# Ledger of designs, part 22: VH-VL binders against q9vpl3

Target 1, 224 residues: q9vpl3
Amino acid sequence: RGKINIQRPKAPHYERARVVAVTQPKYPELPKAKSCFKTRAERTQQQQENPYNEIIAREVRNWLDHSRLVAFFHLSSITADDIFRVRVQLHKQNLHLKSYGSKIIEQAVKNTRYEAIVPLFHSNHCIVFSPDPEKTAALLRIVRRVPQMVLLGGIVEETMLSRNQLVAYAQMPGLHAVQAQLVQTLSQAPGHLIQQLQAHQNSFVQVLDVHAKNQMNEETPKST

## First folded at step 10 (VH-VL)

Design B42
Fold by OpenDDE, look of step 11:
Structure B42 (fold): chain C 224 residues (1-224), chain A 122 residues (1-122), chain B 107 residues (1-107)
Amino acid sequence: as target 1 above (224 residues)
Amino acid sequence: EVQLLESGGVLVQPGGSLRLSCAASGFTFSNYAMTWVRQAPGKGLEWVSGISWSGSSTYFADSVKGRFTISRDNSKNTLYLQMNSLKGEDTAVYYCARDRFDSSYGLYMDVWGQGTLVTVSS
Amino acid sequence: DIQMTQSPSSLSASVGDSITITCRASQSISSYLNWYQQKPGKAPNLLIYGASSLQSGVPSRFSGSGSGTDFTLTIRTLQPEDFATYYCQQGYEYPRTFGPGTVVDFR
């Protein structure tokens, strides 16, 4: 009785082979994991429905509703410790350092005047919020010591400013100081300016007086 | 001293209109969002409306949505509430309040006016 | 809208007592809860913001605690001036909503 070669089993008889072929369970091909080929659109749609994003977007909106100063920074290889130090310094000045994802920002500013800021959030970024625009100088002073924080721009009093414009803004005297200066300048306006402003009026009055006198002289009948 | 002073509360007929004012002093008004809260006689507090520091964002309770408008003039340090189509249920003391926000604390009102009484009665 | 509830609706206490008021939100509001005190005929005053932060000028006998849905206001050593109505308010989202209030009166 020939040793059953277990390594190369003899092909079954033709009839048996037919039966085996017909009775082999056809297992449905496992659906190709649709997950690997989700279109960018499908991925984006699923991300839009994250309730967490909505909550954080609300926070961003609240910050915007309460902040007259918003500054945008790029973070370049900054350590957590460095961020913490900066955060503490900023907090002492009522400046609030926050970091949000690009999608959250996009959702937060959608259909608002701030939609233009979305392209700024392509990499590691942070935002500083303040209710007081006069803190711009303080913000820039603090951040100057942190080379890992690069100023990109900001929003001051609902106006978007470039980096250079924001720096210039920080160098300007406060509105009250400017107003005070203006008042001082106006108060010191030499008596000459007032005279000049009144000169035309005075001249007009003089001309009218002369005219009136001439008319009175013409109406005096020469009593021949 | 930080102060809010409401004015404009009077007797008005149902369907009438009224404008309330809140004058702010002692702080930089333009740095803060503001809110209106009302209290019916013998009842609790009800939030009515909120406005951002610039006025670009406004929020309303469902009970007043479409009838009330909130606005502000930062140059005059004044908050306004325009109330149209007034109902008996709108009878209340109306308070203006200064809003604060922090991600650690949420939204809160740290300064309140003394309120002005609006009475809607036929 | 987030619904706020308070318990008790009223309580009687004596000067020197310690009292606790509870506030509950219909959903989680993190720590974004504020407490206000209102005396008869007066405007509300902020006592606590962010569940546990004491407003400037408020006595230390006032304290707040809680997170999520359940919050408490505690007044230690009740003083005569503390007899008032207390309101909780959620600062989580618009519309802002208040609890119904708790009246603290003299026993």
Scores: ipSAE 0.869, ipTM 0.949, lowest interface PAE 0.5, mean pLDDT 88
Fold by OpenDDE, look of step 10:
Structure B42 (fold): chain C 224 residues (1-224), chain A 122 residues (1-122), chain B 107 residues (1-107)
Amino acid sequence: as target 1 above (224 residues)
Amino acid sequence: EVQLLESGGVLVQPGGSLRLSCAASGFTFSNYAMTWVRQAPGKGLEWVSGISWSGSSTYFADSVKGRFTISRDNSKNTLYLQMNSLKGEDTAVYYCARDRFDSSYGLYMDVWGQGTLVTVSS
Amino acid sequence: DIQMTQSPSSLSASVGDSITITCRASQSISSYLNWYQQKPGKAPNLLIYGASSLQSGVPSRFSGSGSGTDFTLTIRTLQPEDFATYYCQQGYEYPRTFGPGTVVDFR
């Protein structure tokens, strides 16, 4: 009588298998314990009808109306304490860190030029607002120390910028500095032109002088 | 010094048009939303219109909606109020003001001009 | 539109007095209320923003309080320069609306 392999039992005859399948006690599926946490779908549904969303949407609109700099961040496993610390640092620079639900953002930017930002808000996100676009460098400096805040992009002067573009923007000299450089460059152009024009004239005169000298030397009869 | 200076206030007939200007100095004009507020003689303050920093959003009181237009030129640091179809009720001193916003404080006006008088009379 | 009311419409006081002006909104405006002072022939000046925040340069004798629908401006130890008209303004939504004003005159 061959040792019954208890580790890999031979599949029963197909008829037996059918009987076993039918006679297996159907245990009632344990009611899926409604996780105390409302599913994302449930949260979304409850938010749709809340008059409170309109109030918050108005706040978002007000921020947009007053902000020349808007930066979007993804939040990755950041603690409340860390958020608070960052908020304080940003606030010292007149940067305002806010977090809004995706539906609120959608409602706020509906039928506006900012509607394109809605896809950025699918996860845990925060927004930084500032009236001063010159604070972009300060913003990036602060958030660099916060690995949980990932820059996604932003809006500067009503222009949507990618992450890389925003970083590049922060590295650019101020408008006045650029203007000053431009003026300086333009002021140098006429001087260079004059020098080039004068150089050609001078070279021509030199060639003529040499020619004249050579002719004079040929006309001096060798008095032998 | 932070300053707002209104101009353009004159006598105009009913049905007429007028454009007011507000010149800003001493601050970065483009960083701020702006507002027009008016005050009829011997009366209280009435909000008229608001504009975002870029000019992309504009707001109006019902009393002036469809008749007034607010605009700005950030390159000239100037706020404008185009007033059409003027009525006697529009007679007022018009103030321009700098707007501020914070989620903790709401909307408020921290800097005001001296105002310009618009008189609408036959 | 949010309607703003003030009480009293006028009050007479003496130098050194403490006075209180009340403002009421027709609906809740959270803490988004501002107080302005206007002297005759002059532009309004911001005194208080966000119900209780004192504007820079404003004397500490001015204070604001309240939330929701009821707000109060208090002037402690009234000075001669404080005789003016005071307006409350809601900063909650557009259109922005002002109270009718309170005239503070010399008793």
Scores: ipSAE 0.862, ipTM 0.946, lowest interface PAE 0.5, mean pLDDT 88
Fold by ESMFold2, fold request of step 14:
Structure B42 (fold): chain C 224 residues (1-224), chain A 122 residues (1-122), chain B 107 residues (1-107)
Amino acid sequence: as target 1 above (224 residues)
Amino acid sequence: EVQLLESGGVLVQPGGSLRLSCAASGFTFSNYAMTWVRQAPGKGLEWVSGISWSGSSTYFADSVKGRFTISRDNSKNTLYLQMNSLKGEDTAVYYCARDRFDSSYGLYMDVWGQGTLVTVSS
Amino acid sequence: DIQMTQSPSSLSASVGDSITITCRASQSISSYLNWYQQKPGKAPNLLIYGASSLQSGVPSRFSGSGSGTDFTLTIRTLQPEDFATYYCQQGYEYPRTFGPGTVVDFR
């Protein structure tokens, strides 16, 4: 490029930057033991671990493909011994206690109806998976003794449930039996349909009342 | 007694279609994901397809993708495999299997049916 | 796709022998390897899941080991009912690939 004896645009900006560079203070190097920069070995380890994000997201998808029950908890400070004991108790009931980072959950549920759950994983948390939604009552009974695990809500049968809805669900008698009963009664002649729907509605309300009473007793036990 | 019973295997012409069924009994079918595995005569096992407990997620081997579909009816405890555009390469015994997952063990198939023979020949 | 290989392709053995079958994955599959047994004319049966866990009802003479890419099925004190074909299968990703099988025959 040819050089021209003219003042370039931004000359004051360039001149100020040059003057500032000459007068900039020079600071001593920080001790290596207190360096905030990652070493090459640490970068390599992180790079190797990063390719596993999709593999771990597949693990979450596998859990979802095999779990009719998913429950979300906030996890307060808890000892490794205590969380291990809870995990063992849950495992005996086919309840699987896990924890995953929010980026992993975001990848796992991307483009699904469950994207709304991602913010739950920005804080300290744990998840319980189970293939059997009838284990919801056992789950709640076990975690009642673990105040460090605070129920946030769950997914049952692909339906997102709030904390209160999940508690109410746990109080229902086996949902499969109720569904099977309803299908059988709907196969009957139309003349009896009205009576059977009214009977099932009354039975369903009675079941919900019993479950609500049982849940209230578990939360605030009666004493005499 | 935990049991899986396949049916629907017959002789079919190339380009034809066939639907296989797998009836489950002795366990809560809707709690489990399911798979199809096939075995050509005198050959090894080949995983064909899988389906989540609800049916909302489905998976296929590349050899059948676009030609086969998998479905389930949890109210009837039945798994299905719809096979279209059949080729001679699809001749095999087709097994259904109950699928399992645990992050400690991975994916595995713990209960198998006895299989149904599909023959594709002119 | 994860390719699975098995060695040997076949072997001959006598009742009472201890035999070992190896399975190799083309990439790491953690411990997500399963072993199935298949007798002629019968459906496969699960023996080992998660590399080393024995399925309920499987005799203790069967054992599995390995992690990463290399896995082993060992049958100690081979019995007459153990003459069959053995398949490994990865449970790590879709497609859930099987090995080609190892035939264990009478010597």
Scores: ipSAE 0.762, ipTM 0.905, lowest interface PAE 1.0, mean pLDDT 80
Fold by OpenDDE, fold request of step 14:
Structure B42 (fold): chain C 224 residues (1-224), chain A 122 residues (1-122), chain B 107 residues (1-107)
Amino acid sequence: as target 1 above (224 residues)
Amino acid sequence: EVQLLESGGVLVQPGGSLRLSCAASGFTFSNYAMTWVRQAPGKGLEWVSGISWSGSSTYFADSVKGRFTISRDNSKNTLYLQMNSLKGEDTAVYYCARDRFDSSYGLYMDVWGQGTLVTVSS
Amino acid sequence: DIQMTQSPSSLSASVGDSITITCRASQSISSYLNWYQQKPGKAPNLLIYGASSLQSGVPSRFSGSGSGTDFTLTIRTLQPEDFATYYCQQGYEYPRTFGPGTVVDFR
């Protein structure tokens, strides 16, 4: 019984080949599956026509109008329960955790200064809103305990900040504290300058004194 | 104490201009959007204008659009309403109000000033 | 623009009575409705926000309910200080719009 070469099957006998050719089910060409993926353009157009998207976009705009602090996060595999817990913690600090679709965000920020944030929302994301930028430190403290929330960046007082910049901002002292520090620094600057200038003069005088003393000692004739 | 104090309401002739001011105290002014609401004598309340916390977004009623401008100076804790081309129908007490928003509650005004009277008459 | 209506335009009641004021929006505004009280010669005060949330400092005899297009303000056990004009206001979209007001006076 000849080993059926599965890799190179022997061509069937002519008669069998004819039968096989005639009996081969002609499967209708699968309709070229209109790529279920409506072109980005078609999706965008359909989204524009959805009154629901406009309603939610309005909500986003309202949040932006009332929030001096906006932070963007990527959500890794996080449970609904964990999100809820974080939401509660944030809410206690007057921080509002929200999640919106990328299209909604795009619609909300279209033709605004914030249009550049749209690429941040291609994955699972959430946004935290707050009227108080001083809550940035509190926000970061809370989120630090949630490894599934990854800070992407934010907006503080209409300024876009990277992740690192937002962290730096949270570590900065308040404006008044900075002003106080500035005043202190400025008040000390003249004193230090004077001290430095005087140090050189004093050193020079000391050297001259030493030189004068040495000359006086050399001029004292050894009274034999 | 949280307080809003309107000023600038006077008698003005039709076609005239007037600037109202609202001074805020007792809270961080820059954290809040603000609104103007007016009330004609013996009539109901009418929303006039709103402004975002930064001033970047402004909203107007159709009745005042193109004639009124809303602005704010956060460094002075002051809200402004510039009114141009005033009409008799603009005669009203003008209130400044602190605006709040939450997605659970919508837009609402939780603090109001005592108002300032603007009279437009020949 | 969203049109707001109120019913009744005026009502007379006695101290101790329970009264209900209704507000209707021309379209759905979810729960984004606020109630204000205004006394003669005074500025409006917020009573209820988000249809049913009681503003801090407002007595518990005030309550709000409703969603969509129909809303109600109820005052239980009317007090002398409650005689005023009440306005509903939609917080759903710009322009913000008020109802015409309901005057609550003494019977």
Scores: ipSAE 0.894, ipTM 0.963, lowest interface PAE 0.4, mean pLDDT 88

Design B42
Fold by ESMFold2, fold request of step 14:
Structure B42 (fold): chain C 224 residues (1-224), chain A 122 residues (1-122), chain B 107 residues (1-107)
Amino acid sequence: as target 1 above (224 residues)
Amino acid sequence: EVQLLESGGVLVQPGGSLRLSCAASGFTFSNYAMTWVRQAPGKGLEWVSGISWSGSSTYFADSVKGRFTISRDNSKNTLYLQMNSLKGEDTAVYYCARDRFDSSYGLYMDVWGQGTLVTVSS
Amino acid sequence: DIQMTQSPSSLSASVGDSITITCRASQSISSYLNWYQQKPGKAPNLLIYGASSLQSGVPSRFSGSGSGTDFTLTIRTLQPEDFATYYCQQGYEYPRTFGPGTVVDFR
């Protein structure tokens, strides 16, 4: 009875706890079956993640193979009803609104010139694809009415364009019509002259593409 | 009218080379990816090769990989198939086709050319 | 590679009949299945894309259905111009693959 440790309150706990501990069966710690199950489960999770990611990455590559216009937007909070209405209006113009996770985009653009776009997908984004770059003006007109979609930039004919460059591209009204009129006016010219004009035009476009890429690389996207 | 017209199919000896052309008209060629599909006499259709709108991505069936190349010239609205090291099993009618993609429908070929016959005599 | 099979390999039918052709993929291809029609000596032409969507200009007597691995093409009131070979084709992955074809002959 009265020990330094109160025997009566602790003695029942101590003796009963000691007896219970002694009578516990001697089992090996965790059988290999449980550890094998965890290893199998871990492999299954890794395998499931890999096939899913590659299927969706393939979808992104297919969009890129078929789209001359790709536009990137930051997407603020928006109701499902509002985004659906925007998607429908864009679809009428052959503009396809999509979103994909950053790991999917990274996998899709690996070993391409577009690897630099991956960081844009760590925040809330959406993407618009279209086979027709002439739809850039229509895209910008539609999204002006959608303040939740903020243009970040895009890809036009495989050239990465900043926000300002894409807006400028869209503001070139009649450029294709002017080029068509030039060809029409020169249709009676000798074939060599037409060929030389087309070659210079192609060279000029190449120079502009290099210039636009260099300008985008020097831009500061995170203004302070 | 949207049209595709293949040309260049002829008789070639085994080991020879041949380039096929496909001229596009009636649509904006540079907006579309393109494909080649072949059909051996009396047989079914076999996909051969595909190319993105820009030409930067190309795809090939295993039966032709390393021997065939695909290219395009968007300024001339023309698709090409360069066929090297030709074998008897390459004898077929070769079709070019306009390719489409939408994530709702997948990949599909909505416009086809008339075909051009390639014969590899062994 | 995704293997495509078709059934039947051939069939005989009369004008006005309704026929059904089936196509099976060796793995799920979602709804990425296309149907093409080819008449003798002619190029193929697209009938159905995405399993069930009619290409522009294709008569409404043609319909498609299915998803996953099993797909069907139905022609409900067969016309004289419908006697042809029909191919299914998966648009899910490269290499793109076709079924072996189904020949629809006039009885």
Scores: ipSAE 0.760, ipTM 0.906, lowest interface PAE 1.1, mean pLDDT 80
Fold by OpenDDE, fold request of step 14:
Structure B42 (fold): chain C 224 residues (1-224), chain A 122 residues (1-122), chain B 107 residues (1-107)
Amino acid sequence: as target 1 above (224 residues)
Amino acid sequence: EVQLLESGGVLVQPGGSLRLSCAASGFTFSNYAMTWVRQAPGKGLEWVSGISWSGSSTYFADSVKGRFTISRDNSKNTLYLQMNSLKGEDTAVYYCARDRFDSSYGLYMDVWGQGTLVTVSS
Amino acid sequence: DIQMTQSPSSLSASVGDSITITCRASQSISSYLNWYQQKPGKAPNLLIYGASSLQSGVPSRFSGSGSGTDFTLTIRTLQPEDFATYYCQQGYEYPRTFGPGTVVDFR
């Protein structure tokens, strides 16, 4: 009796296969939990039909006027519940999670220095706003636990940063700490320079002394 | 303590110019948009101008558009209002205020200075 | 521009009274309405933001309600320090606009 290969079960006899196929319960597909975020297509359609795009654009402009930190995320398939959970976590840190259509963003940033961000909105995206750039580290910590949110880049202090640059920024000490370190480094620099300069001078003098001694030894006639 | 202190209010002739300053303390000034609001003697409040946290966006009331300029120096924690071509109607107490925004609440001013009096008279 | 109106322009009340001030916008401003209190010779203070949210430090006797175009400020159990001028302000769009104010005086 051949060893039943459990990894590749032999196809059942044709008659049995038919019975099994017919008797398999068709379970209704669980309604795909509609995310609270509209798909790009839905958003685009809504924007085309909505005469109030300017109202939404105004909201985006207001966020930009009040946010020193703006982070852009690609949003993969995520449940409404998960989005809500993330939103609550972010809100506790004064981070505001929003989603806007690409056309709205374009309208909002038209003729501004932020116009260059429009190409970043190719799919389902969300934006996080904060008045405090020091919250960047907190933002990244929270989002790290949400694989459906992929960091694309952001704006910090009106400067566009890539994903890697934002990560680097979050790892840096605060501005004041950096300034303090800079001052400390600068205050130590003159001392090191003086030491290095003196070291070179001392070495030069030593070489000269050795040379002088060698010359004196060569000039001493071997009194045979 | 969070505080705003306006200065620069004086008597000026019609057609003259004046620069107001607002010094902020007790909070991170650069995190907030700012506004100027004025109040003529015995009258109500009138919004004058607003500026984003960076200064890249500025807003003006129609009554002052083209005559007034709003600016800020975040390194000095100071808000400015440059007023040119002053008129008698510009006579008012000028307040600086800290702006807040949330999509749930809209725009609101949560901190106000004590104001500085500007008098435009011949 | 959005025009703001208030009613009444003035009212007289006694300590302990409950009073209501109304504010109307010329167009819908959602819930983006703020209430300020101003005492004579002093700067305005924020009382309510977003139509119904109480500013930190403001007594609970102050409450705001409304949406769209019609809004109300209610002061329960009026205190001596509550005699002042009250302004509504729309935070919906620029230019920001204030109501004309309501003066609350002692009866």
Scores: ipSAE 0.891, ipTM 0.961, lowest interface PAE 0.4, mean pLDDT 88
Fold by ESMFold2, look of step 10:
Structure B42 (fold): chain C 224 residues (1-224), chain A 122 residues (1-122), chain B 107 residues (1-107)
Amino acid sequence: as target 1 above (224 residues)
Amino acid sequence: EVQLLESGGVLVQPGGSLRLSCAASGFTFSNYAMTWVRQAPGKGLEWVSGISWSGSSTYFADSVKGRFTISRDNSKNTLYLQMNSLKGEDTAVYYCARDRFDSSYGLYMDVWGQGTLVTVSS
Amino acid sequence: DIQMTQSPSSLSASVGDSITITCRASQSISSYLNWYQQKPGKAPNLLIYGASSLQSGVPSRFSGSGSGTDFTLTIRTLQPEDFATYYCQQGYEYPRTFGPGTVVDFR
């Protein structure tokens, strides 16, 4: 039926080609007139491709087994020379730039807590793996010069972080510095309360109420 | 100095249980996957078990699957191997090793402990 | 499971010799082949990873080559400290398997 079918007419060879969307023109790039040959060839190729997919999925699992930091990027058009230069710069910081197909990622993260990341790989993308989460800041500094790589989010220590959360994580002081800042804040609070006791007696409860309410209402300074 | 130190190897009767420990120092233990490898007296090396950096993924040789478990405590920088239903063929020096992976090189063990001897007498 | 074989099983050599040890995998393992050295009574040490990359501190007289199924370790200008047992090991898939070893002795 017809030399060039657009998958609208009902025919035995085109049973699955029925058009389901009406509001936009259908986008068939290839004629599907060879349904019998495609079925046999597709079966043979699919069997062979499935074993290769598992080999590459194993690689992704190995990266996940060895990486405390995983960052996901959208990748726009970039030359092979430019992406190679970025890969080399990242490698110097123990940051490993990779790309994998969405089917492979789906197979690799099956039965893991990371199944939610699969939709990120339906578009053009790249991934950065590293065993060292302290390298997050270095990663973001290097890719700042690469507008073709747009951060989508990441995984740090098995915690999924959005883009903004990962950027905030990278800008925070090291864990030791954050602990020191907490100690400094708590050390100053007791001394301040003791000084106010010396100034007033009957208002002591009111002063403590005001300080407790101020501390409860202000989690962080809004300046500096 | 990067160091791995195994302990817990002793003489055990067949069917018994034993827990091996591997203490890590000189590196950030939680950044690395870990492996156990054994060597029977006068024999070659045999891979036994592996564990991811977090402990969420574990792997075992068929000869020990179902009898051995592997675990880690990143707060104590320690790797463990729990060995149950021990057999004479489990007699070996047990090494712990630090695992590495890079898709350019594959999996490899770059730091090894000195080993602990497990003897299963019968 | 990927079976690993080594040849020869043992060899005798003199200081200053150049020797070659071969390793074969039962299926392609890309370049994911490692070489370890073990001296009597000691733990193994990594020499070469990824077929040809030297571990830090390994002398340049050691070299590795190969891909797919066939791999070679070469030791040039053999030194007294090089008399040991050498194991190849595939890092391609679990279970991670070792070759049977090659003993390099004085003779």
Scores: ipSAE 0.702, ipTM 0.887, lowest interface PAE 1.4, mean pLDDT 80
Fold by ESMFold2, look of step 11:
Structure B42 (fold): chain C 224 residues (1-224), chain A 122 residues (1-122), chain B 107 residues (1-107)
Amino acid sequence: as target 1 above (224 residues)
Amino acid sequence: EVQLLESGGVLVQPGGSLRLSCAASGFTFSNYAMTWVRQAPGKGLEWVSGISWSGSSTYFADSVKGRFTISRDNSKNTLYLQMNSLKGEDTAVYYCARDRFDSSYGLYMDVWGQGTLVTVSS
Amino acid sequence: DIQMTQSPSSLSASVGDSITITCRASQSISSYLNWYQQKPGKAPNLLIYGASSLQSGVPSRFSGSGSGTDFTLTIRTLQPEDFATYYCQQGYEYPRTFGPGTVVDFR
């Protein structure tokens, strides 16, 4: 008899060429029952745990290994053209704009001092990385013109800073600016050079101490 | 000019210890991760160890893990490699290198020192 | 660990030739492949990073290509200063690994 179920019923590939009944030999194949019993939660969990997540988490750890400045932003709705222009502007200042999923961030900072940052990534966000913390002022100047990016806080010199602390850090004169002020005052006061050098030396040490203490300060624990 | 200069390579007996130094100049040392790479005489390049800008993350090749320690002093612009329990297999020229990362390009070493020769022999 | 291989292990060429060196990774490394040049008795220097990006100061006769597992370095119109050993190196994961090198000799 030539009655064959030719229209390939929804069955495993190994059975399509043999659409004839149970009398056929059983071929090794993945059980369809296992695939049918996977729930939506199991597929989501497997996707979140796959090797791709580990690859991207390494990227985040590499950014952290190479960045003295990390800034976190909430990101509102923004066009692709606008965010691209912001990324280009930031890149010119050696500021690197990125986005990563909350699971990726959690995996990247697991067993580190930065685990407390993970809740910041449950909503739309972006991160800016830079090797140069003196670019903090440039970052805030550029982002001021982008209302879709709202500063949440950051990490400077491995110290977590609140939004207000990061803004205050950006307003401090840099070491080069302190050194330039010392040279200018030395040029204007030749008669008391030793005394003025001691005063400027102490000012320079105080600037270094403030930056060191900002790195060492423990911030108030953030709610998760 | 951006420069890296290794020092401390000498002849040492098996089981001995040695600390290598790498002095950096012409750039802001604390902005960069750093790497040690070695090359045995007549052989190819072998990555040895890496360190983050702050020193809080360190990485090692399996051949040296547990015997070598990497550190840095950002106030002195200096990278260090402490080598303990030295073996004949550790005989090589040791280079320090400035490390870079960008998610578009991965990790790469853009500036290298001239190298310092470590010889492990009885 | 990601193993890197290079082909050929050595080659002979004349000034003005174009040559190609191949590098293969044991698993996909995206485009995170670097090329270094080393002359005898000297330190290595970076030529190409990220598979195809030229380091500053590297002549345009050098080019790189590839993604995944297979990569090439091409040197067009060889000059006398290009006779050296060339190493590929993956910047994808730790431990960072190098290929065994390709010696380019003057014929």
Scores: ipSAE 0.732, ipTM 0.897, lowest interface PAE 1.3, mean pLDDT 80

